# Miniprotein binders against p81326: the designs that were tried, part 31

Target 1, 226 residues: p81326
Amino acid sequence: MLHFGGFIMEINHISKILEKEREEYIRNKVEEYLKQGFSKDDAVNKANQSWRTYIGHRIQDVIYNLLKKFLKDSGLKVTTDKALNNRNLPEELDKVKRLIAINYGEYLFLPDADVIVYKVENNDIKIIAIISVKNSFRERRFETTYWKLKLKESPVTSHIKVFLATPDKDNEISYKCPNGKPKKMRIILEYELDGIYFLKEDFEETEKAKHFGKIVEDIIEISKKL
Short names: E, the ipSAE of ESMFold2; O, the ipSAE of OpenDDE; V2, 0.75 times the mean of E and O plus 0.25 times the DockQ between their complexes.

## First folded at step 6 (miniprotein)

Design FC4
Fold by OpenDDE base, second read of step 7:
Order: C-alpha cells, then structure tokens, then sequence
Structure FC4 (fold): chain B 226 residues (1-226), chain A 101 residues (1-101)
C-alpha cells in the first residue's frame, strides 16, 4: 500500500472506468456480429473475447510507453512483437527478432513478447527482458510460462528475463494461499517466471511478486549485469 | 470543456514525467543533497499527477464523446502509473536518507 499523505490511490479505479467502456463496447460488437449472421449467444461470446483483446492491447500500449520513457535515460530500448512482424525490418530490429527466436527444428518462432527490452553496446544487441501483459487469466493461463521455459532451452536466450505484468482484475493470482487454499496459478507463475508485476495495490508481495512500479528498477539492475 | 481538461492533464503529466526522471537521476548519485533534491522533485510530481487525475475524473464524469473518453482513460492510466512509480521512488529515497542519518 503506497501511502503518500494518507491518500491511497488504488489502480482499481482503472478497472471501474474500463467497465463502463465495456458495456458500450460489448453492445456495439454484439450488433456487429449479429449483422454478420451470428446467433445472439455467439455474438455475445465473440464480443466478450473482442473486449478482452481490446483492453489487453490498451494496457499493453500504456505499459510499453511507460517503459520506453523510463528506460530511455538508462540507454535501454523497447520494442514489441508487433513491430517485429514486418518483412522489412531495420537492422537493429531484425537482430532483436533473431535473438528472441525459439528453435523448433526446421522453424524459428517468436515467443509472445508484448514488450521487449534490449540494449545496444558496441553494435551488439543484448536482450534484457520480455514482458507479457495480461489483464486476465481466463484463457492460456500458462502461455507466458511456456515461453519462459522455451527460452531457457537455448544458451542464446536463456539469460532473457520473462516478466508478467497484470492488473489481475479478477484476483486470480494476487495471493498464493487465500483462506489457506493454494492458488496453483500464482504459485506456478511465480515459480517459473522471473517476476510478476501487479498493476494494483492489493496483492501478496514476495521476492518475485512486486508492484509494477518496481519493474523499471529491476530491469535497469538486470541490464547492468549483462 | 473536456478537451481543454485533457490538454491540461497532458501538460501536467508531461511535467510530472520530467520531474520524476530528473529525480531518478539525482537519486542515483546517492549523496544526501541529491537525495533531498530528488525528494522535492518527486513531491511536486506527485502533486501534479494528483491534479491531473482529478481533472481527468471530472471530465469523465461529465460525459464525453467516445473518442475523447478513450483519450482521457489513457491519460488516467498513465497518471496512475506515474504516481505509483513516483511514490515508490520517494519511499526508497526517504529510507536511504534515514540510513545516512
């Protein structure tokens, strides 16, 4: 709980604002999908999925911009997987893309990397961290963990830190053992990932589970060791 | 109007960001004088951010067109993130000053 002058600012206000937007968004998308010939139930389900994607991208964009600004003075650069999905990449980004690629034998694939932090030293690129941004864990709960494990399999990528940033709107991973019952997802994610950063105040803090405000410092510290 | 509020909020955010970045640079020096200066900058940044949040909330409460609402919400998110970051840094600096005392 960050207390300054007795005022607790809860990031939870973001969730309330976004919920108001959700209702309108869902209504509009349902109408759109109905016009496309979907059933009412299918339209609602698709609208909800669309909303999850939409809000996820918005949060991701905010996180990206924040990291970009705060890491700039440290000489660190930030990009996204979307920026890497171009055929014609600048040399620097092409190198970044290659340095995060996972080997599947005949194929190289990129991990889900919402935000990629790297540094350039003496024309060499070093990947520092990948940040996955998730608003909720309803789908693909361990996708980030999968990518972390895959990155560990190669000496080229094994050093890359993988972080999860989340507001955890539904309190799915905020606590390890609420009411004495272990939350498997929190325990596994915390164990497998290099860190979890919460965009909220109400969570169980550990060595790996921290407030999002600490991510900049942690990344800078990691960068100095690389 | 709400657009003017958004612009004012953006200005406050921009100023706050500058102060936070400067404070961070000063804090990295680690000497008491630099830490004290950093603390003052962060306090100012926090004030600006709180003001920005209030302005944004006021605009959102008035009902605004969807496009403007989205912009305000983004500004709100940024403001909250910056505020939390500034507060964390502030606490860190305060602890460091206490240790040097």
Amino acid sequence: as target 1 above (226 residues)
Amino acid sequence: GPEEILEEARKLLYEAEKLILEARKLAEKGDPESLEKALKLLEKAIELLRKAIELIQKALDQGVPEELRKKLERAFLIAEFLLQYAELLLRKIEKELEKQK
Scores: ipSAE 0.125, ipTM 0.578, lowest interface PAE 2.8, mean pLDDT 86
Fold by ESMFold2-Fast, scan of step 6:
Structure FC4 (fold): chain B 226 residues (1-226), chain A 101 residues (1-101)
Amino acid sequence: as target 1 above (226 residues)
Amino acid sequence: GPEEILEEARKLLYEAEKLILEARKLAEKGDPESLEKALKLLEKAIELLRKAIELIQKALDQGVPEELRKKLERAFLIAEFLLQYAELLLRKIEKELEKQK
């Protein structure tokens, strides 16, 4: 509980900070769009659209920092695809990149791996999981699934867990069968991925679909088996 | 009218979904004949989905009541969802067919 409770408390604190950031961001963007000559209604709509893009990057940073902080004591390391795209990589990160990248002939591409968790044992690197962070599902909603299928095809990468982390504010994948009708996106994502972690309270919980507060404990358990 | 367009788009989405599910079952078999059949089903599904998206966009460009607009936007999201899934599955099948040559 001490280890896990601390993580939950930090998530709740960050949620309140993000809500305050949203209010300030929207106010500033509405003023900006009004100065550009947009109507009040258009300015509000455009500000909300801008927030959806901004919060996506902000949530990625939050998840990276939380995982880095709470996995450190378990001997686990965390990096990002942004760090791996640097041309002059330290030896350790160069090895991480090679162990996770998909080979397309002359080209080596990284999967949709916003956050990467790995460990170092006996001077070797083992990739534990990649986490794709999605604020919305309007574009490239199955990109994470594509990368999971590609990773599964290689014996080098087939053990790597692929997780989706999302606030799912528009309830696009929160429930399997609302009003008795199957939601195809939720069903497909849960089937193909190793887990979905929700940054919200209201969702249909399953063995694969959990509150984000469970992710640290799950990753540590996976790492012990590897 | 826009309601008639929504109904037509929904029929296209239903047919496309059936083709995608059948293609998925064939892709799981993994043999060249099944993969080639899956490829053709996905090509047809993508054609139907693009037609549905075009119809929905045309209806949304017309002044429609808010309730109907929400239904059209929902149909649009479903169509894009199925299109992206079909395109991903199609790329996977194309690569597997190349590998088997």
Scores: ipSAE 0.000, ipTM 0.111, lowest interface PAE 18.2, mean pLDDT 78

Design FC5 (at its last look DockQ between E and O 0.69; V2 from the best seeds 0.00; counts 0 for: pae E 7.7 > 1.5)
Fold by OpenDDE base, second read of step 7:
Structure FC5 (fold): chain B 226 residues (1-226), chain A 101 residues (1-101)
Amino acid sequence: as target 1 above (226 residues)
Amino acid sequence: GPEEILEEAEKLLLEAYKLIREARKLAEKGDPESLEKALKLLEKAIELLRKAIELIQKALDQGVPEELRKKLERAFILAEWLLTFAELLLKYIERELEKQK
């Protein structure tokens, strides 16, 4: 039996490979902002912010593509919230959009759903899981938790699993109680979410906190119970 | 039979993994010679992984017991993951080589 754990550890290097572009990216952006008339300090800050957005999207794209590829043979489909932000949606995606929408009275809004996993059976769509991808937790730390709680409030969406995928580069949620001090964010996220999947090796593993390599198996298993 | 196919696929996955790991280590050195070596290793790894995927798919297309199906599906996931990683690393190496020209 192939030690699945050893093979999956190479996933951790995806983030590292992408991060190698940072220095060049920052340099180029700083130069661009300087030419626009910003101060050196402002240019650096703007460049760093731009990088965070850029790298976040890159990681999200990688995860999306991986899930799409891995789940295809299981008859599962994958989409994104971005793909749903279209006025002219195919019937299938329009149904997906409606099935993840959260009711705010007069308005329906979509949760932040970087990746949406669903299946089509007998022309019926069943939403299986929403995966939020976060590179860092500097902003909107409990946003994913908020959406999970909102999805639980409706019988239409209460069954949808909400997962967080992260490299947790800054070790914000990798451990529950480092040095005996509870990490509020880790504890809350693990409690409220259906799972946290790490694209790294150095983390505290629990029933809900796993390596990202387990996410496909978990999703397939959930899909069979629906 | 399907069990033999699984064994062969797992063998290919293991070999591919070793090549990818070696390629990654070489790529980390960053010199042109190391990058070229890494590139060749990754090309071989990708070939092995594609073969493994084909074998697994062939087995899955056959009626297999549930236990064996689960094993094949796991192997498939692993193969696709390794393939994706190898392709990403390959693209990285290609870019680095172009920068050095």
Scores: ipSAE 0.151, ipTM 0.559, lowest interface PAE 2.9, mean pLDDT 88
Fold by ESMFold2-Fast, scan of step 6:
Structure FC5 (fold): chain B 226 residues (1-226), chain A 101 residues (1-101)
Amino acid sequence: as target 1 above (226 residues)
Amino acid sequence: GPEEILEEAEKLLLEAYKLIREARKLAEKGDPESLEKALKLLEKAIELLRKAIELIQKALDQGVPEELRKKLERAFILAEWLLTFAELLLKYIERELEKQK
């Protein structure tokens, strides 16, 4: 039997830990920059910029570990874009890398796939989904959409589901029409992507926009149809 | 010499890439005639890619200057990726042709 109660509990626990870690991280980084001779205002600004970089990687690692733990019993494997960039790549991961590569004329490049879910059957690898993790939408707002459209163009990669996972703390894409004004970013991302998974409670839920707690069961269902 | 081998490998890679690109367009049309034509183009592309890989490996085995070694390694990576793509597209086309029987 699959038990998703543990998954939901771990998501809630991790969210609370990350909130506490933010205050401690900022405090420590401000102190560090002040010791380096920066002004208080510069130290605060640098600490906030450092946190944005840190939390992005931290959330990616959390998502990777949660999916790896909770998909294991379903025969699904999880890797990361970071792992695929290692110089000494294992044969299995080398095959995964090649199966998500996109053609640009005489060149072949990888999408920015933060987390990749795949399965292995009779030494053949099938990619189930790639998950892009976005902590903010200040820059590269449609990067995930670009990769989805490129993957969709090829019969080899068109079956791969492309998901966005985000805490969306600034409410950039949490609602389709807040205050009666359509949010182009939310509308376009939901239209083009296979799903948006929120690491927060307050958002407008649709068939494609869900709480992150739903991602494990969705991926398992998709894998059964492949 | 190794420079001439790189040049020949690059020509094979370009020819294979053009065949793969045309095969992809034909696969997207999806009719049996287009799928059969795509299959034949991919078989030719795979042949060219295997030849390119063999040439690159022979050149690397000879011991070459660092800059030429880097170019050969990049060509090898590209050839491996194109071969993988061609083989996957080939399997896709074979499955589509079976469905249309």
Scores: ipSAE 0.000, ipTM 0.137, lowest interface PAE 17.6, mean pLDDT 79
Fold by ESMFold2, look of step 11:
Structure FC5 (fold): chain B 226 residues (1-226), chain A 101 residues (1-101)
Amino acid sequence: as target 1 above (226 residues)
Amino acid sequence: GPEEILEEAEKLLLEAYKLIREARKLAEKGDPESLEKALKLLEKAIELLRKAIELIQKALDQGVPEELRKKLERAFILAEWLLTFAELLLKYIERELEKQK
C-alpha cells in the first residue's frame, strides 16, 4: 500500500535533483562577484552563501505550495515570512504579522517562521503553527528552539506550535544515538519543538519525529483543538 | 459503491507513483531524450491522478459512513500530494530542457 511516507521519498529526490544545479550556479556566481572586484576567496564564499539561500528558498516554496493546497479545504490558510515583509501588506496578513511578533522593549521582531499556518473565524485570526525549513544545520543550529521558547513566554503566543521541516542533508539530526552516542542537536530539537518532519526516508521515527507527509493531518488535528 | 471507488482510486495512485519514479530516474540522466521521455510519463501520471481525485470527490459527495469518509479523505490528500509533486517535477524538467537549447 502507498502511504504518505512513500510520497516523501519523491520530495527528497526533488532536493537531490535541484542539487545538480549547484556546480553551475556556483561557477556563475563566482564569475559575477569577480567582475564586481571581489577576491577569489571572497567570491567563492559569497557564491556558497548565495547557493544556500537559493536552495533553501526553493525547498521552502515546495513546502509552502503543498501546505497551501492541502490545508485549503480545512479552512486553514498559509503564508510566508517573505509575504509578511512586503511593503503593501493586506489587512489580514498585517494581523498575522502582529500575532507572531515578539516584543523586545521598543523593538519588534518576527520569529524564524518560514511558513505560517493560521485560520480566520469571523475576522478573528488564530495562529496554528509556524514551520522552520532547514536544509542543513551547519550554522544557527538551535535558532528554532530559541523562537519556540520566546513564543512560550507570552500567553497570547504560547499556543503556537513550532515545527521543523528538513531533508537533514548532512544527517545531523536523523538519529538520537547513532553508534551509541547521543546526538545533542537531535535530542534538544525533539525535546523543545512540537515536531520534526523529515523530507527523507532514513531517520529515527518517534512521536515527534515523523515523515513530512504526516504534517497535514497533524496540523488539521491541532486546529480542531483551537 | 464508494468502497469500489476507493479501491479504484488507490490503484490509480499506485500506478501514477510508479510512473513518477520512472520519470525521476530519466530526469536524473539529464540528456534531452531522457527528459522528453520523463515528460511523457509525468503527463500520464497527472492524468491518472486527476481521474483518481474526481472519483474520490464523487464518492465523498454521495455521503458515506465516517470510517469510509476518513479513508477517502486520506486517499484524496495522497492524490493531491502526488499531483503537486508531478507538476513540480514537470516544471523542473521543462526548465532543464530550455537550458539545453
Scores: ipSAE 0.020, ipTM 0.428, lowest interface PAE 7.7, mean pLDDT 83
ESMFold2 (binder alone), look of step 11: mean pLDDT 89; pTM 0.886
OpenDDE base, look of step 11: ipSAE 0.139; ipTM 0.552

Design FR1
Fold by ESMFold2-Fast, scan of step 6:
Structure FR1 (fold): chain B 226 residues (1-226), chain A 83 residues (1-83)
Amino acid sequence: as target 1 above (226 residues)
Amino acid sequence: SEEEKKIEELLKKAEELLKEAEELAKKGDYEEAIKKLKEAVLLLYEALRIAKELGNEELIWKVYKLLFEVLYLIREIEKKLEE
């Protein structure tokens, strides 16, 4: 099947699985906490908290695996900030880590880079994009924006695209007010970031705010310009 | 050197704090875990200062590796607290 067509089909399949998985996860977690001696109210609250943590990691892993699979044939490589925090790094990943680190005078920090896309060309490494994955925007709403602005300050990192990927289930940044105006948070994030990719169907696309199904094509196009 | 021994001592203490924070996070004690990790960050900044004064590239990188691991865990716990 077609590369991009197959990608969209896998996204649709995974979305259906995650919807069904939620109900089973909550039910099983409530039962588990009740067995541990928690009250019904506490068990429900803990199950909901557990789900929010679980789905965050789950979506990040899904995005990592999808991008790794569908960028492979274009010669692009994918890693995670978790992999870069391994104490025994291969030479290639060690170079990736050094190329995305942000300088704060005497200190270096990694940005909020849940997923990192790079290429190796003639033993040279070029970072294409970093992707921040967020389930909610209740706190630290502009953290991804902060990292984008810091990366722009250095000639080493200024070319790196910073993307946000989110299901935005609470309609925090995909909703438009009745007068057609986007919410302030959406306006700021779209202005400062290189793109927002929604893992949902019900929103209006712009040049920078797109369905997640377009991310592979966009990354490949960016990589050709490097 | 005495400076290299001091760096190793600071790294050992930071690793112990990281292990303690990992156990606290498993128990859901996120506030206490973050407190331990912030202590580790301070120790690692001191180790980094000494390593840079020595000009020892291997020790500088060794400190950065552990610092990145500590900072990653702080970020992961903060994400749990915000979700």
Scores: ipSAE 0.000, ipTM 0.119, lowest interface PAE 17.6, mean pLDDT 79
Fold by OpenDDE base, second read of step 7:
Structure FR1 (fold): chain B 226 residues (1-226), chain A 83 residues (1-83)
Amino acid sequence: as target 1 above (226 residues)
Amino acid sequence: SEEEKKIEELLKKAEELLKEAEELAKKGDYEEAIKKLKEAVLLLYEALRIAKELGNEELIWKVYKLLFEVLYLIREIEKKLEE
């Protein structure tokens, strides 16, 4: 059986290890896109985008399955926004979907929720946390922050913790003030979110910025207070 | 099922590659070891895909266990190459 603490180091290196496959991956994808009739420049751009998606999904899948497994022993359940997009949902997931929905007047929309952690007690569902998984911050840098703020606006969702999990491969948010210069993104994300969990060792640790290895314990602790 | 058999075949091949890589690493053939391990990673990702499609949690974790072992060994060998 996978021990969370024993595998955290391997998880930390997933992004780095996969990055070594990038050149070959890009080359192959460029060839594929050229065969499809794209220009060289378009093929390169598409290949790079494909790579980002490819790595991002893999990391997300690992995190999801890890949380699902290690939180299960505590009676906690895990789902995803993708699972909630089905038309025919089981009653439990339909309730989960409704409990994370954000009100926009005439419309309800779901926040981006790569991982949703919840518990079922006496047929009542309590949403514990939403985890956003990001490999890089090139696009939608503050999207997770936006969703956190929106969730705070309703008493139905205000208790939901929003966490960011990231390897931060480009070192965009690992430090608050590298070389004495404030990193706005790190500061804002840490301030607005309930926590940032790094899938790496080289980062500035704070009360809210922790190693990913702490996320299971933190979620379990939060669940006990709900 | 046929899919489960495919997963087991992929796992078996990955395990073989891991063993070969371990032996190569012991001999100091780190580059070739990494090559085999990278191949194992690809097999395991395919196995993982199929296992997820099946919704078989046992197989998913079996794949992850081996995947993390392979990834760990790659990292350890890479550290040695940087020395």
Scores: ipSAE 0.017, ipTM 0.304, lowest interface PAE 6.7, mean pLDDT 87

Design FR2
Fold by OpenDDE base, second read of step 7:
Structure FR2 (fold): chain B 226 residues (1-226), chain A 83 residues (1-83)
Amino acid sequence: as target 1 above (226 residues)
Amino acid sequence: SEEEKKIEELLKKAEELLKEAEELAKKGDYEEAIKKLEEAVELLWEALRIAKELGNEELILEVFQLLWEVIYLIREIEKKLEE
């Protein structure tokens, strides 16, 4: 556990790593879009948008692999919503998919679940947690909250913990009341979700708002209670 | 220091594995590519451990950067396997 905490603390360097890659990435993408016939301004805008998408996926991938690695010894498994979007699922994943599905009457839909943590005991699958990874909160600020609330509505899914992991680069939710002004998004997310895990050091720590380094321990503890 | 040399050795081996994995992936041997990359991850975790023990922020960053790249490639390959 100590090792994981130590390793995950290095996630704080993501911003530095990404900054090194950004310039080259943007340059290459701008060139690509120029070749496609876009104007310079459009090319730059598209490149920046592409970068945001690219980085978002990379952060998700890293978090997925970290959780996969550090939860493995505890006998916990991880998957993603994308992996569940397959026509031919193994029995185990098919069960996982069904156990996280949200009922909309005539339809079942999956919540946005960048990472799904589950355990298998005696051929029974128990979903432990869903982790949503967000790099920025520019769009769909309360999407994770929506899914948490929907999961809470069913006895099948009500036990599933929903966590948000974010570097919160723009300090949108790092503090509850900076300068005496309440940050609605932080307050609401912290209230509705089971936890917020920051991939940074500079944030207001609370019972629910923690450094990402705590997530593995928290998940393991939850798993023992199920 | 000996520890720094060990980190460099681990990084070098991980980079080699990364290259091998990339070649394997190009050939469509995704499973073997992932195995190579997983091995690289283990090396890099060890390197990171040592770097942290040394308190060398530069080495920590370097190791983590490569780890970031390896993990990215793993997921890219895994996504192809999931299609």
Scores: ipSAE 0.202, ipTM 0.648, lowest interface PAE 1.9, mean pLDDT 89
Fold by ESMFold2-Fast, scan of step 6:
Structure FR2 (fold): chain B 226 residues (1-226), chain A 83 residues (1-83)
Amino acid sequence: as target 1 above (226 residues)
Amino acid sequence: SEEEKKIEELLKKAEELLKEAEELAKKGDYEEAIKKLEEAVELLWEALRIAKELGNEELILEVFQLLWEVIYLIREIEKKLEE
C-alpha cells in the first residue's frame, strides 16, 4: 500500500465525519439558543456562527494530527503555535520557538502559525514549513501573507515555507469571477505564499494551488533539500 | 519613469489612508479603520506588482515596509474587536 494513498483515503474519511459532526453540532446549538429565548431564525443564525468558530479550531487539530501521523516515518516532527505558548517548554520546543520568532526591535513575536513542521538533525533544529489553516476569509485574510513577508527579512527564517490550508467552503479564493479571472485575494495569496492546499475537489489547480492530499509528499521533498 | 511616479502616488495615497485609520482607531471606530486599511492594502499590492515588474529592489522594499505596517495594524485592531 502507498502511504500517500492512505493519507488521501483518511482525508476523505475525515471530511465525511466532519459533515456529520456539523449537523449534530448545529442541532444542539439551535436547541440551546431556543432555551435562552432566541427566535428560531436567530437561533439558527447564531448556531451557524458558533459552528464557523468551532470548525476553525477543529480543522486545525485534524490537520495537525494528520501531518504528525504521516510525516513521522520520514523523520519529521510537527508542533503547534498553541504548544509553543506554554511557559515551561521542553528544550526542543524552546529552540523551535526561537527559530520561528520575528524580531521587532527589543521584542520577539511568534507568527500565528497553526502547524509547524521541523526536523532534528545532529541536535540542530531546522524549520521546514509553517501551515496557516483558514476555514473562512471573512477576517484576517492577509495575516498569512504578512507573516511570510516578515519571515523573508531574516536569513534565519527566510528558508521557511509558508503554506495555506483551507476547505474554502464559501468559495472565497477557489471561485473564478464571471469574466474568468481569479479573485484578487486568490491572486495575492498564491503569488506571495509558497503554496495553497485545498480541502475540496472543485478548484483551478496550479503549480502552487493543489489538493491537500499532496502536502505530505511536498513537505518530505522540501525537507530532503535542507 | 511613469511607472515610478505611479508607485509614488499609490504609496502617498496608502499613507494617507493609514493616517486616517490610525485616527479612527484612536476613537474606537475599529470597523471603519479596518475598511480604510483594506483599501490601503489594495493600493500597496498594486504598487508592489509594478515595482516587481520594474525589478526595482529599493521600491519593492519601500512598498513592503508600508504594507507590513498596514497589515500589522489590521491584526492589532482585529484583536481589539475580538475582546
Scores: ipSAE 0.000, ipTM 0.193, lowest interface PAE 13.6, mean pLDDT 78

Design GA1
Fold by OpenDDE base, second read of step 7:
Structure GA1 (fold): chain B 226 residues (1-226), chain A 101 residues (1-101)
Amino acid sequence: as target 1 above (226 residues)
Amino acid sequence: GPEEILEEAEKLLEEAEKLIEEAEKLAEKGDPESLEKALKLLEKAIELLRKAIELIQKALDQGVPEELRKKLEEAFKLAEFLLKLAKYLLEEIKEELEKQK
């Protein structure tokens, strides 16, 4: 059993590592937007927005790579929604895409699926889990919950586990009732999702709220039941 | 003293982080020359990280005040993370180079 535990505990520093680039990134983006004719205030605001998007993608990429590595030995495969956004897909990915699609009557749409974990057995694909990666909860706080509920409505997708992975930099959902005040977002996300995985140590652990280090084991266990 | 060791270790970690970032950027280009350059950077990063770990461990073994101990332990965790990351990237790049061959 590859002691995945040691490597995964190290992910606690991911936000700190990536945030070191922020000052330089912001400076460069501000300069870029000024050259495009934006005011100083607008340039700063746009740069900050760009940073939020950028850092979110970087965290997602790290999580993707980690999951891909740690799940490889178990025979599980990992892809992303971005990889599925092609007209011409390999047969395997085309099947994955179809198996996560949500029915809206005349249309099929994909949920937000930053990371998709699946297995291939006897030429059949089984979707195991979707992991949504969120750096902060300033916008679209319950988007992942919406997708979970939609996936649950179909017998084709109802088995798919939906996980949230977050460093929760601003401590928005790290605790349920800090100072006796309920954190509505933490309570709802934990209730509706199959799990929340924190890329940090300072959080309230529950049955569903765990350190990111446990996600690999949990996914493998789920995969054995499918 | 242990404080000086922590400072040195933190510098090594910072340097290693920069090398890893540069290696990632080079690896994204995907051409053999860029991949080879990325490997060299990662190898250097790994060396720095091993040195940092060794220094931190040495300081911890000497017995330090609780506040300094916490800082050293945090630095140690960061060093281990970066080391694993660098090794992972190194392996991926090697595999990619083999495929192009």
Scores: ipSAE 0.018, ipTM 0.336, lowest interface PAE 5.9, mean pLDDT 88
Fold by ESMFold2-Fast, scan of step 6:
Structure GA1 (fold): chain B 226 residues (1-226), chain A 101 residues (1-101)
Amino acid sequence: as target 1 above (226 residues)
Amino acid sequence: GPEEILEEAEKLLEEAEKLIEEAEKLAEKGDPESLEKALKLLEKAIELLRKAIELIQKALDQGVPEELRKKLEEAFKLAEFLLKLAKYLLEEIKEELEKQK
């Protein structure tokens, strides 16, 4: 068991804040939909769907800020795909964008990289990892896998680690074979990706599937090899 | 020719992707009628994807310019990914329908 006191404490505080936000958000959205004339069941379903969209962005921001804070002293930098889509990029971020871009013949496209970790050495940039943040797997469940396979095909990007970070509240990928029934999504994601980091306590831990608390240490170790 | 085959394949891929997205939305509703509709959409998507893959493979087997080859290879990879996704969703929805019986 490793102790990253500050990092673990912030994860704990954020988890409590997000749970309170969820309760208030759901309550307000259910009331809103009921006023619009939806049935109780439809209002609850719509509120839960709305929360899934909201929390996805919220968790992404949380992960970005945590990684930025705790990787800074190791000489590592963190950015987002949102930042890279700005028209007027600083030279450093423009280089990051080009080093992640995937070749589609005549075209270069960015993967859906929610959070990007890189380092600067001798004015050259090395991309260490991209992190896809998923709160739910009911939509675009294998998109992260597609981007991993695309990145692996180029010498420029093949070294980049592709991670998935998820609370997996609905236990969609927490276990490979619950009650003897294989979960194809978990099996495929673990096989193709470089790691899955769970923002929850109950899951089947493997060499590639870990608690989110280990992500900072893992990224630092990877960066030493580059 | 190969360019016409690519254009047809891309149209099939676009249609299949829309069907898969629609099936996902129906599956989220969770009722038997919506799940049955989702199954039909996924079956159609799988049919379109298999046709796209066959067309792309036929084009790749011909001597094509490098730029067109790269586009065909990208279309092939997308088609294979969408096919895997559609098959996975199909099995998941079938399982959910069995549970509701």
Scores: ipSAE 0.000, ipTM 0.135, lowest interface PAE 17.9, mean pLDDT 78

